# VHH binders against p49116: the designs that were tried, part 332

Target 1, 238 residues: p49116
Amino acid sequence: EGPLLSDTHVTFKLTMPSPMPEYLNVHYICESASRLLFLSMHWARSIPAFQALGQDCNTSLVRACWNELFTLGLAQCAQVMSLSTILAAIVNHLQNSIQEDKLSGDRIKQVMEHIWKLQEFCNSMAKLDIDGYEYAYLKAIVLFSPDHPGLTSTSQIEKFQEKAQMELQDYVQKTYSEDTYRLARILVRLPALRLMSSNITEELFFTGLIGNVSIDSIIPYILKMETAEYNGQITGAS
Below, E stands for the ipSAE of ESMFold2; O stands for the ipSAE of OpenDDE; V2 stands for 0.75 times the mean of E and O plus 0.25 times the DockQ between their complexes.

## First folded at step 20 (VHH)

Design X2 (framework vhh_7qbe_3; at its last look DockQ between E and O 0.94; V2 from the best seeds 0.83)
Fold by OpenDDE, look of step 20:
Structure X2 (fold): chain B 238 residues (1-238), chain A 119 residues (1-119)
Amino acid sequence: as target 1 above (238 residues)
Amino acid sequence: QLQLVESGGGLVQAGGSLRLSCTASGNDYALAWFRQGPGKEREFVASISRSSSYTYYADSVKGRFTISRDNAKNTLYLQMNSLKSEDTAVYYCAADQFGRYRSPNYDYWGKGTRVTVSS
């Protein structure tokens, strides 16, 4: 059996909407997020092991882990996205909602804590200087998680996850041989992803674009969508 | 396509110091210094991760050279102290597109800046 990931799966290039507005409006944020989401899903789709699981299982996996994949994507693309600026803009928009009494105090706290967790996670990943290969393997580990409810082919999923873990281990040992604990430092970041609310992420990044439609509901369509088709849709909406 | 431009090379006496700079057209890369002396193969000098959290040095320059970067200025630096005649070389800036400060091969290279250490 060949490797789970190849060099083609390491490249993860996000193209931001152009031009960047002087003021980051909700539309720009949502479009940027949508592009990242698509890129993440397209990445998953490009993995032969993912394809081998079949359409139903693929859809279920992505539904289960899209928030984690998206968050890893945010971390990986934080620089090109100017994520700190985006998050600041989101906070500013939330302030307006607060003034209008659209959110309860408890909800405001939840949302702000979520934003904090996102920023903290991304900062921690940046400090670790996670490289493209490591991100690819981490995404694979997250993608091929067998512990989500309702999954089929869990044995196969587990095998793929183990393979991802082994390849990551080999890569880190080979590339960063002087840093004996690098693998551990990287892997201990993964639990933070499970603490993040997909609902809040959706509200922060996608509500302005998809309205009341859930990410969960559109995942099957995105997985079937071609890159050119998606690009046409997002550019047309601008 | 990332552009790298080295500067700061020149003539310096043994025991002296010199600071090299490399301007990059982007800052989302792991960066490194290499050098090639007369009649020698290109050799690794130092590398630094994107956030500067990690640095790595060749044994020949450890304790004498310091690699650093300013991401706001998109600039890589190499502070060279206690220079020796053996340090005479063309110094090259390099970048790894995947952010590996321990890259097996760098993707982008500058044209180099010459450092000459006189005895």
Scores: ipSAE 0.863, ipTM 0.936, lowest interface PAE 0.5, mean pLDDT 93
Fold by ESMFold2, look of step 20:
Structure X2 (fold): chain B 238 residues (1-238), chain A 119 residues (1-119)
Amino acid sequence: as target 1 above (238 residues)
Amino acid sequence: QLQLVESGGGLVQAGGSLRLSCTASGNDYALAWFRQGPGKEREFVASISRSSSYTYYADSVKGRFTISRDNAKNTLYLQMNSLKSEDTAVYYCAADQFGRYRSPNYDYWGKGTRVTVSS
């Protein structure tokens, strides 16, 4: 009944795997991406409105939006992750696959276009200097999207999304009162998230760790994971 | 823990210019300058976003001071022109960990550099 998000939901601290390898490799990239994924889903789990929807609805929402949350996380954490270096390493790996005739030309085109779209999205968010509060509200708007197929409780989800939009509006107008159009500039970035392919995201960031297991199948287990297991096993969220 | 180190303070005549620098141990922050004059409360001077796309100035310094940053060097600058005796203060570098270039509070502070504007 209070605000949808509090200041405790703004903290989004990604810690990178240790030790840092001399050369970035598939395992380091996959571990780094896994930490971001876990951080993103546990962030969602921490929201009282999300908790109120119940376990089945929680799983359905995260399955529908995990790639969008992950992509927002990449943009938010691009500096600490050295995302440009990671993407360069992925491109180099793809170039080796071309030389060894391991991928079709059409698939390589699709993957490179996705990398380009991801870079453009992250650059646009950086140019707008989206702050941590704005990222938290944008992630909430994406999480509480009522228009995904197969969702139940659509009316309640829509009300939570409207509340996230209202709180973002209030925040931006109070914090950046001199910039009348900031909210509009921020919100027009969201449609680009629907263009990101979860299939390609899995191939770029998760193939070396997960093999052929889809993120969709892992989500129920991650959402049920105890915070102590989460902190002790793979991620060091702070 | 972000470290902020200011430099460039000194004595200058009214009407003169001075440039302050602040070296940061990282560049993923919105940065600001504050100042505290003798017997006064610390007050906001200017701020700049992470990318430098946005700047904001206190009315008392607008048109005279320019904030900038060089992210390759992790350095924040304040160019102060047309200095007045009322600009005499210890100047502090500050950082907001959430990237707000209009932050209501700042998380990290330098130890300050003294600026004295004489007649």
Scores: ipSAE 0.729, ipTM 0.889, lowest interface PAE 0.9, mean pLDDT 87
ESMFold2 (binder alone), look of step 20: mean pLDDT 84; pTM 0.865

Design X3 (framework vhh_7qbe_3; at its last read DockQ between E and O 0.94; V2 from the best seeds 0.85)
Fold by ESMFold2, fold request of step 21:
Structure X3 (fold): chain B 238 residues (1-238), chain A 119 residues (1-119)
Amino acid sequence: as target 1 above (238 residues)
Amino acid sequence: QLQLVESGGGLVQAGGSLRLSCTASGNDYAMAWFRQGPGKEREFVASISRSSSYTYYADSVKGRFTISRDNAKNTLYLQMNSLKSEDTAVYYCAADQFGRWRSPNYDYWGKGTRVTVSS
């Protein structure tokens, strides 16, 4: 039946808002994150196996895994996004919120722990030098997870995930044949994604986009948006 | 479009040393050195991952050549020691846009720098 992913699914080019402001602000961070989210959702939409699941299943699947895909995207695009600079700006903002007595100490601790987990995950992926092909297969494994509650067609989703796992295995063995442990090193990084909180991701990266609206509420809209329409916004508008 | 410019080639005596540099317009790539001797096919010399965590060398240069990079300067290096006449070649810098340090094919190439080793 052919491969789960083709070479067209490996290209994952994020373009950042221009120009970068002298002082990073919530608008720049939110616009940057929104571009990554859109790119990640449209990457998923482009996969024939994803299309085969049908619109209701597709929406449910992305709602369940968007934060994991987004986190993989952060790791993959950390350099082009200057993610370390963005996270430093967020930490500074949180410290100002303590000074102004706007947030509880417990909430600040919770958010700071999440930032540390995110930084550690991204650093571990960079240290392993995960390549673009490996990221594509890892994202597919995360996307086609049958374990999320409330999904339909879980047997078909499981078969797609197994196919993604097999294609990753074959790719790693072919490309990095001298390193027989590389697949295992890569796969043991995935459980960390389930520790990432979608609530905190929304707070860190999407405060300027979301007032009372969550990311899972806009996912059906993002999935329906035409690529040419969105590309006009990310390449031609500021 | 990534731009790659090699430098540091020249004439050197057998047993000598030479360091090649490749200045890039970016650093988010796995990178490699290739060479092409007179009348020969282009061959792999060494490669390095984005972070420098991984390197790989052709058997013919192991122990004599060292690949390294300085991502702050967008520069790739090849330190060549114990040079032999068989190392005479045009040396090319190459980059893989997908970050594969064991790439089957590289996307960007420099124009090369000539190394001549006299016996």
Scores: ipSAE 0.761, ipTM 0.902, lowest interface PAE 0.8, mean pLDDT 88
Fold by OpenDDE, fold request of step 21:
Structure X3 (fold): chain B 238 residues (1-238), chain A 119 residues (1-119)
Amino acid sequence: as target 1 above (238 residues)
Amino acid sequence: QLQLVESGGGLVQAGGSLRLSCTASGNDYAMAWFRQGPGKEREFVASISRSSSYTYYADSVKGRFTISRDNAKNTLYLQMNSLKSEDTAVYYCAADQFGRWRSPNYDYWGKGTRVTVSS
């Protein structure tokens, strides 16, 4: 059996919508987030091991971990996305919602805490200077997580996760041999992903979808898209 | 494609100091300095991560050279102190597209700036 990931799985280039508006409106945020989501799904599909699990299992896996994948994507693409600016814009939009009494005090607190956790996570990843290879392996580790409820083929999923972990370990040891504890520092960041609510993430970044379709419901359709269609979504051509 | 332009090279006496700059068309890269002396192969000098959290130096320049960057200016620096004749070389700026400050293969290279250290 060959490696889980190849060099083709390391490239993760997000193209932002253009032109960038003077004021980051909800549409721009949603479009940006959608492109990242599509890119993440396309990335997952590009992994042979993922395809080997079958369509039903693939759908279940992505449904279980899309928030974590998306969050890792945010961290990885924070620079090109101007993530801090996007988050600030989201906060500003939330202020409007607060003024309109659309949210309870408790909900406001939850949302603000989520934004803080998201920013903190991305900042921590930036400080660690996680590279493209490490991100690819981290995404694979969260993708092939067997500990989500309702999954089938858990033994196979676990095998793939172990493979991802081993490859990451080998990569880090080879590339950053002077930093003996780098692997540990990277892996201890993963629990933070589990502290983040997928529902809140969806509300913050996909507000345009609220009242229409959920991310959960869209995932099967995204996973069935052809490569050309993925590319169109990523570049905004379609 | 990332563009890299080195500057700051020149003639300096042994024991002197020089500061090199590399202007990049982007800042989302791990960056490094290399040098190629007369009759020698290109060799690694120093590298720095995107956030500057990590730096790495060749043993031959440790304690004398300092690599730094200003991401707001998209500029990489190499402060060279206590220069020696052996430091005479064309110095190149390089960048890794995957953010590896210990890159096995840098993707982008500048044209270089010449540093000559006289005895």
Scores: ipSAE 0.888, ipTM 0.949, lowest interface PAE 0.4, mean pLDDT 93
ESMFold2, look of step 20: ipSAE 0.728; ipTM 0.880
ESMFold2 (binder alone), look of step 20: mean pLDDT 84; pTM 0.867
OpenDDE, look of step 20: ipSAE 0.870; ipTM 0.941
ESMFold2, fold request of step 21: ipSAE 0.748, 0.759; ipTM 0.896, 0.900
ESMFold2 (binder alone), fold request of step 21: mean pLDDT 85, 85, 85; pTM 0.870, 0.870, 0.871
OpenDDE, fold request of step 21: ipSAE 0.887, 0.886; ipTM 0.949, 0.949
ESMFold2, last read: ipSAE 0.739, 0.755, 0.760; ipTM 0.894, 0.899, 0.901
ESMFold2 (binder alone), last read: mean pLDDT 84, 85, 85; pTM 0.868, 0.868, 0.869
OpenDDE, last read: ipSAE 0.886, 0.887, 0.885; ipTM 0.949, 0.949, 0.949

Design X4 (framework vhh_7qbe_3; at its last look DockQ between E and O 0.90; V2 from the best seeds 0.81)
Fold by OpenDDE, look of step 20:
Structure X4 (fold): chain B 238 residues (1-238), chain A 119 residues (1-119)
Amino acid sequence: as target 1 above (238 residues)
Amino acid sequence: QLQLVESGGGLVQAGGSLRLSCTASGMDYAMGWFRQGPGKEREFVASISRSSSYTYYADSVKGRFTISRDNAKNTLYLQMNSLKSEDTAVYYCAADQFGRWRAPNYDYWGKGTRVTVSS
C-alpha cells in the first residue's frame, strides 16, 4: 500500500475574491468562506482513500467534519484571508444586529465565544507554525474520524486515520527531529475543533450567501462539482 | 512567484559585525540563510519559521548570528557578530512555500550578497 497522502495533497492555495472591498461586507465574507469550503471539500475528494469509501460514506464523512475541516482551513489560510480583519468585520456586523434586538443575550454570548475560540485556535496554530504537510495530515485525521454517528465502513475509516497519524508522526520525526514533543503539541490542538459549533460557523460565514440553505444539504452537490466548475468559482468575480 | 533580494553585504574586519537584509515580495514562508564560500559548497546558516516562533542555526554560527524577520516590512534579517574569516561567503536568502523552517530544500532563492571578512 502506498501513502495516504502525496505531495499533491500538501498544496492548499486559497484564492480570495478580487478586488477586496474597502469595507468587508457580508457578501465578501461569505464568498471567501465559500471558496475555502469548496477548496477543503475538493481537497478531501482528491484523496484516493476518500474515493475508495464510496459516495455515500464520503458524503457522511464530510457532513460530520466539514466544520473542523473548514476551521483548519481558516487557520491555514489566515494570512491570505486576513482572517483577523474578517472576524472583526463579522463582529461589527453582529453589533448592528444586537442594536436591532435580533439576538438574545445568551445567543450573543454564544456567538462571541465562538468567534473567540476560532480566533484563539487560529492564533495557536500560527504560533505553532504548522506547516503545509502537517495541515494536510491533520485534515486527513479529522476527515477519517470513525467516531461520528451514522457512518458506514468505520473499520476502513479507522485504518485510514491510523495511516494519517503514522505518516504525520514519521514526517514530524524526520523534519523536526530536535523537537521531540512537536507531534504531541500539534495533536492536542485537535480537540478544540470538536468544541466549535457548526451551526454558529454557518451563521457567521455563510448565512449571507446561502440564506436558509444548510451546509449539510449542499455538501453532496459540492462533492459532485466538477473541477472546472470549482475553478470557475474560485476565480469568479465577487 | 516569490522574489528575494539580499542586501547589506560588504567588507568587514574580523571580530566585526554586519547585518544582512532580504526583501521578499511575500512573507507567508519559512525563510532561511545559506552561504557559499570560495571553493566550498553552499551550506545552511540559519532558518526561521513564519511567525518567528522557531529558529535554527548551524553549529558554526550558533551564538554569533541571529536570524529575525519583520513580516510587516517583508524583510528577513541576519545579524552577524564576531565575524571570522571563515564567514567569508556569498549569503543567500531562501524560502519554503510549505512553511518548513527545517525544510530539506527551499523553493525560492535570492541572488546573494557578498560578505568578506578580513583578518
Scores: ipSAE 0.866, ipTM 0.937, lowest interface PAE 0.5, mean pLDDT 93
Fold by ESMFold2, look of step 20:
Structure X4 (fold): chain B 238 residues (1-238), chain A 119 residues (1-119)
Amino acid sequence: as target 1 above (238 residues)
Amino acid sequence: QLQLVESGGGLVQAGGSLRLSCTASGMDYAMGWFRQGPGKEREFVASISRSSSYTYYADSVKGRFTISRDNAKNTLYLQMNSLKSEDTAVYYCAADQFGRWRAPNYDYWGKGTRVTVSS
């Protein structure tokens, strides 16, 4: 069979809401995060290997890994998003919540620790200068993870992950041939993604959509949305 | 659409120095310098990663030229020392949209700035 990813899967262009407000607000942060989430889901469902697993498996995989894909997306788009500015605004809002006694001190510590881990992850990826091809393969590795509980077809998922790993290895060796350790340095960053909390990501980036949003519940609708739109356009044009 | 504008070219005596600048409308790219001498094909000079963690040089300029960038000022630089007549060329600023610090081809190009080295 052919390669797991084609060049069309490397392009990952995030456009921000315009204009950027004078001070950041919940609406701007939520719209920006929603665009990244949609872009990440669209990327995943465009992969032929992902399509071949079937709709129930697709939904299960994305439910298991959406936060890891989202976090890789944050790292990849950190400059376009002005992520450091967004996180600083969130920290200021959390500090105001302490003054107003709106959140428990324990919850605030958990959220601050998560923000610091996210900042450190994004900074480490930037220092390594991870390129768009490498991000595409890293996203494929986290998407096709066979070790999430409750998955079926884990043998096939594992084969796709191994193929993504092989394609990343081939790419790095071809492109950065003088750097013997680049693949290892890239891969050791991945475990940090499993430490990121989906619950806290939802609170940081998605609370302003319609109250307390569960990304789990909307994933099947996101994965299907463009199919229904394109079907309507195709059938209604003749 | 990324815009790249080079400056700093001119006439220099052999053994002299010049500093080229490239002002960019954004800096979230791997960037490089290329040149095209009289009667020659365009050739790679130097490249630098988005964070500046990685730089690469053509053998012909290694030790004499230094690439750098200031992301806060949206500017790429090429410090050219110990210039030779062979360095006479139009110098181009280039950027790779995928952030490849060893990119085989670049996506965005400036119009170039001419450097003439007299012997």
Scores: ipSAE 0.692, ipTM 0.865, lowest interface PAE 1.0, mean pLDDT 87
ESMFold2 (binder alone), look of step 20: mean pLDDT 86; pTM 0.878

Design X5 (framework vhh_7qbe_3; at its last look DockQ between E and O 0.96; V2 from the best seeds 0.84)
Fold by ESMFold2, look of step 20:
Structure X5 (fold): chain B 238 residues (1-238), chain A 119 residues (1-119)
Amino acid sequence: as target 1 above (238 residues)
Amino acid sequence: QLQLVESGGGLVQAGGSLRLSCTASGIDYAMAWFRQGPGKEREFVASISRSSSYTYYADSVKGRFTISRDNAKNTLYLQMNSLKSEDTAVYYCAADQFGRYRSPNYDYWGKGTRVTVSS
């Protein structure tokens, strides 16, 4: 029918906890990541096509893709978050744990590889200067992925994804008409999102959130929140 | 809101050079220069992406003007070489909140700095 996304879905403003501590700590990192998570969930929930899928389907979809959405959010907000500083602090903490023999070397290697992949993804997106409209459509393409196991309504999800792809193509061709290859450059970055581990993301960014409960187990509660509750979680106001 | 302050304008001899600066109160924007000559409509001059990976120039300034930015200093620059009398204008710094270096509309504008090119 009409456009998949409206202009309200392009605005994506992350507010950081203030002031930034001299040395980053788990509390600051978890609060920052929680704000981004809730901002991302608020964004997804506000899309009429997403709402049209029904409660069970849209919950299953978000549980399958939340980490990809979060990772796109990290890339989009990397400058505001000072993400490179956050990741450097995490790396230093992990290296100290190795020297003090507090953690398995194999686990540390897995986490370090994940951090490296995350940093390279964010750097590649920054070098391409992905704009806010492009991020909105990329997030929609990731959200409406029909190939996750256990989904219902996959034909409808696929049609919404195709709509997002076509709208991205039209946008890029209109806005960046001199750059014939821009769409292709952008789209080839998406497969890296499937390499991101949700359990490692939880350990890096959400250690203090809910303790031992995974993000995908709380997705139904997050999606049912009233808008005022979302805004409180996004800004840290409670 | 984002604050943009231009500087570096002045009177310059034709064929000469001038460097404009624009300091911004924030860092994460695609930015551009526009100009408005006497009795003319405001026109695009050049733009640059957040990372500086992409630049775009109006045909009238290609090869003579260079846009650049220093994100550590929150500063946008316009190096203007081989100046002509038609380059006489008020030059404005502009920023796009969505990071479009080819923006159809810029959200924030400076007050402008005057450049006059004499013979």
Scores: ipSAE 0.735, ipTM 0.891, lowest interface PAE 0.9, mean pLDDT 88
Fold by OpenDDE, look of step 20:
Structure X5 (fold): chain B 238 residues (1-238), chain A 119 residues (1-119)
Amino acid sequence: as target 1 above (238 residues)
Amino acid sequence: QLQLVESGGGLVQAGGSLRLSCTASGIDYAMAWFRQGPGKEREFVASISRSSSYTYYADSVKGRFTISRDNAKNTLYLQMNSLKSEDTAVYYCAADQFGRYRSPNYDYWGKGTRVTVSS
């Protein structure tokens, strides 16, 4: 058996909408997020092991972990996205909603805490200087998680996750041999992803674009979308 | 395509100090300094991670050289103190596109800047 990931799976380049507006409006934020979501999902689709699970299982996996993959993507692409600026803009937009009494106090707290958690996670990843290979393996570990409800082929999924973990371990040991605890430092960041609400993420990044349509509902379509079609969509939407 | 331009090289007396700079057209890279002395192979000098959280030095320069970066200025630095004749070389800036400060192979290279240490 060959490796789970190859060098082709390490590249993860996000193209931002152009031009960047002077004021980050909801549309720009949603478009940027959509591009990242598409990139993340198509990345998953590019993995042979993922394809081997079949369409139904693939869809179920992505539905279960899209928020985690998206969040890892945010962390990885934080610089090119100017994520801090985007999050600040989101907060500003929320302030307007608050003034209009559209949200309860409890909901406001939940949303603000979520934004904080996102920022903290991304900052922590930046501080760790997670590299492209490590991100790829972390995404694979997250993707091939067998502990989501309703999954089929859980034994196979678990094997793929173990393979991802082993490859990450080997990579870190080889690349960062002087840092004995790097692997542990990296892996302990993963639980933070499970604490983040997919619903809140969806509201923050996608509501302005997809309206009442859920990310869950569009995942099957995105996974079936051709790369050329995806590229056309992201360029045409700008 | 990332462009790297080194500067700050020159003639310096043994025991002296020199500060090299490398201007990059992009910031999202782990970066490193290499050097090639006369009749010698190119050798690793120092590397720094994207956020500067991690640095790594060759044993030959440890304690004397300091690698740093200013991401706002897209600039990499190498502060060289207590220079020796053995430090005479062309110094090259390099970048790894995957953000590995311990990269096995850097993708982008500058043209180099010459440092000459006189005895």
Scores: ipSAE 0.854, ipTM 0.931, lowest interface PAE 0.5, mean pLDDT 93
ESMFold2 (binder alone), look of step 20: mean pLDDT 83; pTM 0.855

Design X6 (framework vhh_7qbe_3; at its last look DockQ between E and O 0.95; V2 from the best seeds 0.81)
Fold by OpenDDE, look of step 20:
Structure X6 (fold): chain B 238 residues (1-238), chain A 119 residues (1-119)
Amino acid sequence: as target 1 above (238 residues)
Amino acid sequence: QLQLVESGGGLVQAGGSLRLSCTASGIDYAMGWFRQGPGKEREFVASISRSSSYTYYADSVKGRFTISRDNAKNTLYLQMNSLKSEDTAVYYCAADQFGRYRAPNYDYWGKGTRVTVSS
């Protein structure tokens, strides 16, 4: 009956692989992305309401929205990640594939448009100067979306989403009282997340690491990963 | 742990101008200026969001002071024009780790730089 999120859910700190290579290779990009993915998933797992849904529902929920959570994470961690540099590197790597005629013209267009959408979304969020609390609530709204196919406990999920919305509204009204339209400006960004392809995101950020394994298939394992193991990966990965 | 170091304080005549700087060891913060005059409590002066998209000013300095930042240099600025004797204070820069330019409490503080406005 308490709040959906607490101050402990606002902290979202990504640790990048160290040292940063002079040339951003596929491995570095994939490792960075993996760390963000893990952080995002474990953030979700840390929410009591999320835990209350049960393992099966939790897994289904994350499978449905991982791309959106990941994208919000990219936006939130854009500075720490040097996201612009990463995206430039990805484009550069794609150029090699293009030159080798490994991709159709249509596919190239799709991928490049996706990269553009990612960059645009992150830039828009930066321009709005979304703060840590707002990101937390936005992630919660995205996480507790009842409109994905195959979900159970949709009424409960909807309740949690509504709670996230109300808490965000309250926070924005209290923190940014002079900006009466801030909430609307923030929420209107959410539809952009639904327009982004999870498959393309996976291809861009994870193909070099997971090979033929899908993010969808590894989500259950990530959610079951121990916090200590996660922390070890964050601090111990080269 | 974020380190903040203010500079640029000094003695200036009423009506004059002064530019304060604050060097930060990190850039991913909303930042602000505060001041504490003699015998007074610390008060808010101005704040700026991480990308400089938003600024906020105390009524007492609005139109005279301008807050800005250069993220490439990890530096926060406060341009103070039309200075008054009432502006005499130690000026502190502060940062909020959650990126709130309207933070209720800032997490990190500098040691301050003294500004004295003479009549």
Scores: ipSAE 0.812, ipTM 0.912, lowest interface PAE 0.5, mean pLDDT 92
Fold by ESMFold2, look of step 20:
Structure X6 (fold): chain B 238 residues (1-238), chain A 119 residues (1-119)
Amino acid sequence: as target 1 above (238 residues)
Amino acid sequence: QLQLVESGGGLVQAGGSLRLSCTASGIDYAMGWFRQGPGKEREFVASISRSSSYTYYADSVKGRFTISRDNAKNTLYLQMNSLKSEDTAVYYCAADQFGRYRAPNYDYWGKGTRVTVSS
């Protein structure tokens, strides 16, 4: 079979709600995050290997990894999103949640540790100057993870992950031949994604729009959307 | 669409220095400098990653030229020292939309700025 990804799968263009308001609010943050989520799901859906696994397997994979894909998307789009500004605004909204007695002391600790880990992950990815091809392959490695419980077709998923790893290796060696350790340096960033909590991500980025309904519950709908509807959700435009 | 505008070209004596600038309409790109001498093909000069963590130079300019960028000003620079007559060329600013500081080809190009090095 052909390559896992083509150049059309590398394009990942996030459009922000414009202009950024003087005072960031929950609606702006949720709209921005929603656009990234839909862009990430559209990307996954466009991969022929993903399509070949069938709808039930597709849903299971995305439910298992959406937060990791979203986090890679945050890192990839951190500059265009002004992510550091958004995280600062989220910290301010945390104060309101404490004021309203909606967070326990243990929850506050968990959320602040999560924000710190997210900031450090994004900073480390920026310092490595991960390029669009590398992000595409990293996302594919995360998407085609065979070790999630309850997954069918695990041998085929593993083969797709190995193919993504091979194509990333070939790409890095060809493009950055002078940096013998670039692949290893990139791959050691992936375990940090497993430290990211999907329920905390929902609280940080999606509470204002979704009202605490889980992303897990809407994934089957997202995966069945028409392309025109995806574009509307990704850009906030018609 | 990304706009790239070079400036800073001119006439300089061999051994002299010159600093080229390239103003960009955005900063989320890996960027580089190319040049085209009289009757020659366009050739790579230097490139820099989005964060400036990585740079790469053609052997002909290594040690004499320094690429840098100021993302707050949306500006790419090329400091050219110890100039030689063979450095005479039109210098082009280029950008890669995928952030590859070793891109095999570039997506956006400026119109160029002329550098003439006299003996």
Scores: ipSAE 0.725, ipTM 0.883, lowest interface PAE 0.9, mean pLDDT 87
ESMFold2 (binder alone), look of step 20: mean pLDDT 84; pTM 0.860

